# VH-VL binders against Large ribosomal subunit protein uL3c (RPL3): the designs that were tried, part 27

Target 1, 266 residues: Large ribosomal subunit protein uL3c (RPL3), of Bigelowiella natans (Pedinomonas minutissima) (Chlorarachnion sp. (q7xyp4)
Amino acid sequence: AAAARASSSALVALPGGRMIEVPHMTKDYRDVKVCSRQRKWEIREHMRDPIKMGLMGTKAGMTTYYDDEGIAHPVTVIALEAGNVVTQVKTKETDGYDAVQLAYKETRDRTIPWPERQHLRKHGNVKAMKHLKEFKIADVSEFTPGQQLKAEELFEVGDLVDVSGTSSGKGFQGSIRRWGMKRGPMSHGSKSHRQHGSIGCSATPSRVYKGLKMAGRMGNERKTVKKLPVMMVNDEEKYIVVRGSVPGKKGTIVELRPTKIVGKHC
Key: E = the ipSAE of ESMFold2; O = the ipSAE of OpenDDE; V2 = 0.75 times the mean of E and O plus 0.25 times the DockQ between their complexes.

## First folded at step 15 (VH-VL; framework fv_zigakibart)

Design r1 (from a1 with heavy chain D56S A57K D102N, light chain S93K; at its last look DockQ between E and O 0.05; V2 from the best seeds 0.00; counts 0 for: pae E 14.5 > 2, placed apart)
Fold by ESMFold2, look of step 15:
Structure r1 (fold): chain C 266 residues (1-266), chain A 119 residues (1-119), chain B 107 residues (1-107)
Amino acid sequence: as target 1 above (266 residues)
Amino acid sequence: QVQLVQSGAEVKKPGASVKVSCKASGYTFTSYYMHWVRQAPGQGLEWMGYINPYNSKTKYNEKFKGKATMTSDTSASTAYMELSSLRSDDTAVYYCAREGWNDYYFDYWGQGTTVTVSS
Amino acid sequence: DIVMTQSPSTLSASVGDRVTITCKASQSISSWVAWYQQKPGKAPKLLISKASSLESGVPSRFSGSGSGTEFTLTISSLQPDDFATYFCQQYDKYPYTFGQGTKLEIK
């Protein structure tokens, strides 16, 4: 029951090389509930909160703990680098929809394009930031350009969040790897070792079908992992911990948003 | 022209309380966190905590929990810090400081309020 | 709490001199250090953030460097207006802590 407990207190490196020790999950973190999936038609409007503000972070790493029942619970540490400053506030009147734009990860002016620097200067006089993302929320009236957001004020332990990010890229993949197609014939000096073979149309049903599997990219797509419990929020150590895995590799910029669907359907 | 103007010097007896004010101007008061920092005579600077004037959430240095209470009045663009049960070692200059636009350091400071606790 | 230790505690120098003030953290704080200037009877003024980023309106003779546990503030050519007390501050972990100060005096 205690066999894996030591691995859940491992050190995790934050961006910039600083090491932190994620606290052993001896506080209420272990008892955070994970909601089951529900059919969409079972979710009623009264089980939904208004969409609230989120923030951005950087995937720092993962650790695992075993609870008192012996169940393994992977957790992900998300670093909070300098940023999460409101830049542009969009309204239905101004832009046709309500959104708050956040700037994240301070950088030098020359690292970003001149039009983007002008945008940051115009909207809240925000210092140069590497990432700008919009958060569509129900009520933008509570946010103003230049406003600094802090994670401890947006999230509490036990909250459910949706974490979005770009999945790990695998580059361009030949049809063999992506779809399990057999490699083409090997011969001396042939340049076609990994190339897709002739798609041919010489035999029935050998004609080209709609959706013929061809070379394409694996991963490197926008993904959202939903209903992750917040295990810890720590502005002092500049991280947030969620139960489960998040998209992307270490160093991936992620967006944390409160889960839309809550209530007893959890 | 960001300005933070603090209340005047206070002389108090041990056991009393004092409430220091910090009036902000030249920016949107609710968009920036307000911190409090003290400087005892001949000593360095010591961070006491912050208030978010937007939602009144606070964070205190553990050393000052139970001693200091931070509040704000958004209609007056003013932050307050109250010190209770004053002792002679509470004698210091107390500063308010605004947190910068994109992270956690302090870009503008009030002029300071001297609180003297003597019998 | 992270202890920030400055050296020297007092520094005598002449106009035109190059001076260096060192700040050492009790544990690694990456680059999350700010430097402040304080003149007698006045509030501190921000000079440097993130160990090396110069604040707007601060003269270019000020520079900062360092990472991890050791940080420096350098004034390349002292001016009469630079004689003051200088503080480092870490803002990596709560509670934020300051160095004890370095008083820069005219010879």
Scores: ipSAE 0.000, ipTM 0.460, lowest interface PAE 14.5, mean pLDDT 75
Fold by OpenDDE, look of step 15:
Structure r1 (fold): chain C 266 residues (1-266), chain A 119 residues (1-119), chain B 107 residues (1-107)
Amino acid sequence: as target 1 above (266 residues)
Amino acid sequence: QVQLVQSGAEVKKPGASVKVSCKASGYTFTSYYMHWVRQAPGQGLEWMGYINPYNSKTKYNEKFKGKATMTSDTSASTAYMELSSLRSDDTAVYYCAREGWNDYYFDYWGQGTTVTVSS
Amino acid sequence: DIVMTQSPSTLSASVGDRVTITCKASQSISSWVAWYQQKPGKAPKLLISKASSLESGVPSRFSGSGSGTEFTLTISSLQPDDFATYFCQQYDKYPYTFGQGTKLEIK
């Protein structure tokens, strides 16, 4: 019985029903350097010139990628929809800081406000885009309004990226789920199984401190997952694959930024 | 190189059916929508519908509902369009066309298949 | 359905001429227009998308403009290879619709 070689390709559905086929990685995953105490020097050598610019993408979904050794890696496919066009270059002279503004996800003109539409037209004659984000970078001289950025020019396999996005909304949650608080006893006459418990002291301070962790809204906030290795970059099929999970649900917009490596161990 | 190669010309009698094929190569077949466009002799282009090769979902122009059936075979990277109950007014060149990645234009076309319906 | 009215139906021009073809939509479609070139016995070829975006490999003498309801395809200097039928297409709404075509002939 010819063991059906499990096709090492992963299929991920994009918004709108289009598919991305993620091919098998040809490069050894061992070449991907991750931040660790043991590899801090190796990481510096492996890292090419720091990535100068980020991109926006759309979370397409997660899948499992099997490397040449048969090791399963959880990966997130980030679709690169129409966009990632430079709209404005901000400089210290003009705006007080250096940054590049990108437009992402093409949309109908009627769906964006007139001032924003005019902004896009003024700066690079860019078509209507749904999302605008600024990326602070050290050197903005290489970017011009109207420039289409390509993922393969900015990212390589093995690069570490910080992925930012809006986390999934979880609604109003209890203190246990939201903050990882412990529950009360389930027996011995306890009536406080999942209650918050004490919220302060009587005499001092005679109040609840502002910011006390309690039940409330969870998620739907900006989060960044740091130091995710890039597994694949494909401009032809318009996707980037990173190892690990990224914030948000399928279809949410994410920002890929070069990882800031700081500290003794990175 | 992206190529769409269609089946050869067909001559059919009224009431018959015809199945036109479109073989795709040079790209991931399941990643792009495949559309069908008709052109009657001396006439303009008419959009007939599309199929998503991945999940076989289809959308038809109302004008061609019941007339055209779109299918695909992912193993063969081939899209099919079947025309049923052929009439003389179905005489046309039929094109398969790939939808663009970023938008809903057609970036690659098959060479066309001439279907002639004559008694 | 959105009706795309293309004008003129036939255009006679000479090599080197500036040629303009117009397409009018029955309703506002923003910039969701593509232009195609079709030669006799051949499939249409994409020239322009998004009303003004030139497709890769298409000569720079081709340009598109317009938004809303009126769109234009312009050939700045007509070449012998440009004699063909041109079609506009809207892709704002289903069903996608084409103009009736403009046949560009040698004068």
Scores: ipSAE 0.006, ipTM 0.470, lowest interface PAE 10.8, mean pLDDT 84
ESMFold2 (binder alone), look of step 15: mean pLDDT 93; pTM 0.936

Design r2 (from a1 with heavy chain D56S A57R D102H D103S, light chain S93K; at its last look DockQ between E and O 0.58; V2 from the best seeds 0.00; counts 0 for: pae E 13.0 > 2)
Fold by ESMFold2, look of step 15:
Structure r2 (fold): chain C 266 residues (1-266), chain A 119 residues (1-119), chain B 107 residues (1-107)
Amino acid sequence: as target 1 above (266 residues)
Amino acid sequence: QVQLVQSGAEVKKPGASVKVSCKASGYTFTSYYMHWVRQAPGQGLEWMGYINPYNSRTKYNEKFKGKATMTSDTSASTAYMELSSLRSDDTAVYYCAREGWHSYYFDYWGQGTTVTVSS
Amino acid sequence: DIVMTQSPSTLSASVGDRVTITCKASQSISSWVAWYQQKPGKAPKLLISKASSLESGVPSRFSGSGSGTEFTLTISSLQPDDFATYFCQQYDKYPYTFGQGTKLEIK
């Protein structure tokens, strides 16, 4: 309907081209934070919590949500594509540690190596999935191979999560852009406008020190953005929304884990 | 191999309750959501809701909140649906249906339980 | 709630005919459609998922197509076993909803 497109919410494209209107936050929405006077007690209590299960998702995009007071919140929509199926459950008895392996994002058998296809078949007869990720958690007894996980059962609005993914690639970058170094003289006949200056000592040691800031590639590394509040969870429309930004471009596969450490501010 | 076997037909008076069972076999009961769907005589299918047998969480179609109560017994691999305060318009065939692998569609169905409400 | 409208409500055909059943959604549901076959006195049986994916054990004469709001189920060469009622179902958004059904009868 035209009315759904005219609300204060924004449309976000999910995998497969489906557009979804992200509605206003629930009335029980709030940011979870630790204030300084409660920091010590709240931190101590959180550290005693058992490590809980997480999920995988696909970054669908960013938008703005307005709360019922009209305050804008920048948020990232994370799509829940086909997957989040338990494959292998590891225990101290079988593997020396407790973990649950998830499979995420259905793909065709051709794209998966033969050993991985056999692994998926053995552990719950899971269809070929593009991504497998292990989650080390406190108690694996709640999980069975082949079990479908749903985000609404794992996360609630207001929970803090850590989101991991591969950051956006920037290619090879000069020292000015990568490290913010000064550019050389632009006038007075100088030919050294963007060249790197002296990089070592002339006497001792007669070599380039490790750790000198040099030109190099930026991005394309694993990064975790911590303590992001969950703003919405919707298994029906297959998304989860977190406040702030997450690593990577639209389409980046991300891992959501409950925040282990809660500091003075969130 | 996968089978869902439901309890037998029931005839009830208005105001009574009925509990329909759905026994699962041939798969890991706790790994799949169990849905309930009804079909009134000569009519189409209506989705009623689901239960997650692993943790007993439920989701109901708003139309059936307060009418239907879904439970499960993992030791018996059996899902249950109780209908309360029966009326004549609750006369229907009630199906249990397993949610498909990696999806929300229904790949296996029980044979159906006919519930008839008459005086 | 997403309304699924099937057409026709009743279809008469002979063995060997090609038949097409259409299902229209009241809003876009991408490809999140399943098709079921129901014979008299029996439970529905899944034929098609994700609009066009044929379920294992279903004869290849069944096919599905569509995206967005319009979906079709096609039987390329009708067999005696195919006389039944057919339902479409959307599973994009709760509550899940079904079409009213298409009864396929022998001519």
Scores: ipSAE 0.005, ipTM 0.478, lowest interface PAE 13.0, mean pLDDT 77
Fold by OpenDDE, look of step 15:
Structure r2 (fold): chain C 266 residues (1-266), chain A 119 residues (1-119), chain B 107 residues (1-107)
Amino acid sequence: as target 1 above (266 residues)
Amino acid sequence: QVQLVQSGAEVKKPGASVKVSCKASGYTFTSYYMHWVRQAPGQGLEWMGYINPYNSRTKYNEKFKGKATMTSDTSASTAYMELSSLRSDDTAVYYCAREGWHSYYFDYWGQGTTVTVSS
Amino acid sequence: DIVMTQSPSTLSASVGDRVTITCKASQSISSWVAWYQQKPGKAPKLLISKASSLESGVPSRFSGSGSGTEFTLTISSLQPDDFATYFCQQYDKYPYTFGQGTKLEIK
């Protein structure tokens, strides 16, 4: 009896409480562009038709994605809520730089400031959105205010994306956790097990330098994870799956941008 | 003012094809997805698919794959839907509908085109 | 496909009445529901998006509520112009699907 290996589909909760089943990767795995020396040229060739625009999404959570070879990949599911509408197109002529502003996550009118509401109304009469972000792109001519962007139009499996967001806040942390400092001896009469240690010299400079790594608040900072491959795009269920972790907790807003590939290395 | 104006009523024989047009005005045609919705006599509404006028990418309801072909002409700000191999059960009012902002509802509709398939 | 079950199919009411139409989804669809009004021989008109967001130009007597699997359209005080067929629509997943409609007629 060939035990039907129940392909354990990974369940992930999307915003709003909907559960999705992330299927295993089948045919498109070979099209995933992996950052390697061997695939450098392939990546460049693929970038000939680069992703034109980014999107905002909501981190839904992490799960395991299995490929056809049975290899487990850590992945992040990014939900696409209502939004990703073009609100403003900035050009070199008008603003000094090229960018497209997107609005994301519908909200009530009363929850946004009046100036912002008027901005949305002026630029395509867009409904109240909670988040506004600009995406710098090479060519903005293809975008117009009021345009709805969809993930399948912009992203394909194998594309590399930079995912930006606010990292999880970890509160006030010691130097060991925050900066990876070593601890002191635990024996031999030591009284400084997890203390910071020396913070400078006596005579010169007779001060603590600004920026010295010490205990303090950790997290809650803008971070970008670069060159994440897109594993799945599904506009039917409104989510994108990327390999690896992205900044933030579940429910936080993230920005997906085309990866900037520079130099000899991917 | 946003307006969607569809072509006139069509009467066709079984096996024939019909092409319905939807002319858009009052907004940037390439900035919005155009959907098609069918309504059989005395029945509810049925989503058929959409076209992105910007790049002509389409998505169809599986039920209408092979039956409906959606196209667009950006120069004319017109969306087209062609129905092939018409049958009696294709008799319906066909609507073009613009996708709304920030979501996938339909904010503006054409007046509808009645397609009648009769022997 | 997600099935939208609308109830009742027909509703008789008088001017001034409070009317409620219900739409049930076969699975949870969060708040991805729109409501439309359709008069005979006319195209549907959007009333409400995201289950509760009233569209511009729609009278305040119309309201929507619900999340998950149950959604309601309410007319607080029925007006003569409100006699029509109403449809719910989900846009959570493809294919988008509509309720079968509720015909609101004069009692």
Scores: ipSAE 0.024, ipTM 0.580, lowest interface PAE 5.4, mean pLDDT 84
ESMFold2 (binder alone), look of step 15: mean pLDDT 93; pTM 0.939

Design r3 (from a1 with heavy chain N55S D56G A57K D102R, light chain S93R; at its last look DockQ between E and O 0.03; V2 from the best seeds 0.00; counts 0 for: pae E 18.1 > 2, placed apart)
Fold by ESMFold2, look of step 15:
Structure r3 (fold): chain C 266 residues (1-266), chain A 119 residues (1-119), chain B 107 residues (1-107)
Amino acid sequence: as target 1 above (266 residues)
Amino acid sequence: QVQLVQSGAEVKKPGASVKVSCKASGYTFTSYYMHWVRQAPGQGLEWMGYINPYSGKTKYNEKFKGKATMTSDTSASTAYMELSSLRSDDTAVYYCAREGWRDYYFDYWGQGTTVTVSS
Amino acid sequence: DIVMTQSPSTLSASVGDRVTITCKASQSISSWVAWYQQKPGKAPKLLISKASSLESGVPSRFSGSGSGTEFTLTISSLQPDDFATYFCQQYDRYPYTFGQGTKLEIK
């Protein structure tokens, strides 16, 4: 296992071309508790734990971690581009519910609509950002407009997070099994000449499945992968590492939210 | 800055009741379970149970069911534990302890409240 | 109930000594063990969580190890401030239970 650990260090490219060397994960995540019957009961007792704040990030890439037993574990590096600035804070008294709105991924003023620019100016005088997302949380009192959120203050190594993003498509083979091979004959109603960009990832032969109809209506849905352990948080180098895969291809904007399941590592 | 401040020492006769308070500050009281742990003189620590201040739900160690009653007052950020029908073997120091966020171990403790039961 | 058995019950040691305290669980609890230090008249203070994770502000001379049923707290070079009573605690399942304690005293 020492040889495998020595060969598992990896360079990962962040958006903008900066390369980082991600230190290999310690084996602390390997002590994730197996949920006993009593532990499952304890989790139910904590089901009303308050929902905590999350962040947005950009999928930068994946690498492999080999543990002390030589078992390969895929990890995903999520870059923290310029952003994660609080814009609007909503309260039950002002808006009927508690939420914090975040702005993510700085862009030019000219690329966003006037009403959105005025919104950012009004709420914390935030620079133009490409994405605005609302996080419904239990306690908004800790957040003010214009506040820069830091990942190290929100997440710790070993925390479980739910990662949401726009998935790449399921592809032609999945659709054919559903329609063409079962429950009766189905024929394609029209021919499509356009390729769906989300399904052209570089991990496979880089082909587009034929037979897709209206690509924008199929395979481009938000997906959430739940209960991913946080392996590393680094605000200095601006990344978070989670175990497993996240939705989307490199460059996909993702939302990291604390897992709603009460209790750690189950 | 997280702080748990407990009520002062109590001396009681057998058969009486006592109510110990634990006032929390420096954090959102309803976000964390509050536990109670006792320590008899010269003895180790015993977990007594918890209260979820958000829901009011409690869990008791079987040894203390019927002896201890745990409540909380969210407006005062205070947890309470009442001990009924006191006996001399209830003489101990009683601690409140906060369960860490998403961890089950105790990250902050009150200073302890000494309850002495003597005839 | 999971019984946590500490050994020894009392340790006599001198400043600079390396000391080891052992805690054995009656059933496997994986790594869900915490270690506490308690001085007379004071509340316990958390030293180690998850069997081996050192809490912030705790000197690096403290270390923990173990998994399953056997766990160890080690003080690599004893200091005058370290003479106290030490407890292990399992938090895998209810009721949470503590070891009976190890009193570390000056020889």
Scores: ipSAE 0.000, ipTM 0.380, lowest interface PAE 18.1, mean pLDDT 75
Fold by OpenDDE, look of step 15:
Structure r3 (fold): chain C 266 residues (1-266), chain A 119 residues (1-119), chain B 107 residues (1-107)
Amino acid sequence: as target 1 above (266 residues)
Amino acid sequence: QVQLVQSGAEVKKPGASVKVSCKASGYTFTSYYMHWVRQAPGQGLEWMGYINPYSGKTKYNEKFKGKATMTSDTSASTAYMELSSLRSDDTAVYYCAREGWRDYYFDYWGQGTTVTVSS
Amino acid sequence: DIVMTQSPSTLSASVGDRVTITCKASQSISSWVAWYQQKPGKAPKLLISKASSLESGVPSRFSGSGSGTEFTLTISSLQPDDFATYFCQQYDRYPYTFGQGTKLEIK
């Protein structure tokens, strides 16, 4: 008797204001068995799939996922908005490399440049989408322009994914926050508590080296978090849940790619 | 110990269908992908596809799409492969093979099921 | 599809001989190659994965090497139990493909 334990659910707001209930415990996770020394959310090395396609999504937010062992996991809900439609298939023959271009996030025609609009029309008569991204894959033969990709077909619970996006902008930051530099003494007459300190030598080289870590703009950079396990995939409700944090603030676009596995996982 | 035990030899007429079973034991059935590989007499090995017993997800070799249907019964720890519209060229030994935990090799194999298609 | 060309198709050797079997891939597949041994009327047995990783329980006389497009299986000193058919397999991408096999016969 699979006692339907009233799985405590967490509410997460998706783009557009739709609220979803993310269950803390899923049957799917409960049934995942791994190496004896491995936790259930740790998965197999063989997740590498050269023909497996990625998706774009929208970071909806973070919540807590409780596994069947009662362990709390921080998770990110990634909404799948309208899109993830194949617009163009690039091949070695035509473009010099194999890739599938996806369009994501439906938008009004007037909000995209005319050339892009025509591109979308030409390739599968795809509606106006705000984002276009290419995913390099080894085998593009299974993809055709106009094809709607589904998350459940591409990802399974327990898969590892690399999530890429633009990190949150933090503005101009000091060297301590930006680079993790140590602060100066707070006592003994010190007046250099959070100052950068020395930036070079006097005689040689008599200059500041290019690239010296200093205060400056922090964030708003492309970052990738690797090897995040997929906790849930739901095409009906249009979301994916991954363990851990992903780059960016709520509402930012992220790219989900199958993890490139190198070495032994367990 | 891991064991894959397949159903017995089958003799079928052209146009018929056959369903081969592969019973798994000695490991968690739903934790490993199950693949099917065939070997025609005196020929090499051909990968047919796989099923994820946990999710039911399948992947087929294009060559066998429409020919082979892979299913599984988790309660019985058994994988099934059905071949439809049998032809003489479908005569072969069919193997179920477990995908390894670490990579896409096959670490354990069934003993094979001989399917003979003859008029 | 990636074509795995195995050579030779047949190899005659004596006990104690050093034997080498080669598998060539039509495209680069890194190190994603496995080797199997098959005896008559039996299922294939995994020997080597990832081109060079010896499977547990396999004698040390077996070794694998190669990367990219060329791979080799070597038996340093052939034993009576080693007479069988050997297959290479790529698992870089779908569909997985096998070499045509090398039958190792007693000379």
Scores: ipSAE 0.000, ipTM 0.477, lowest interface PAE 12.5, mean pLDDT 84
ESMFold2 (binder alone), look of step 15: mean pLDDT 93; pTM 0.941

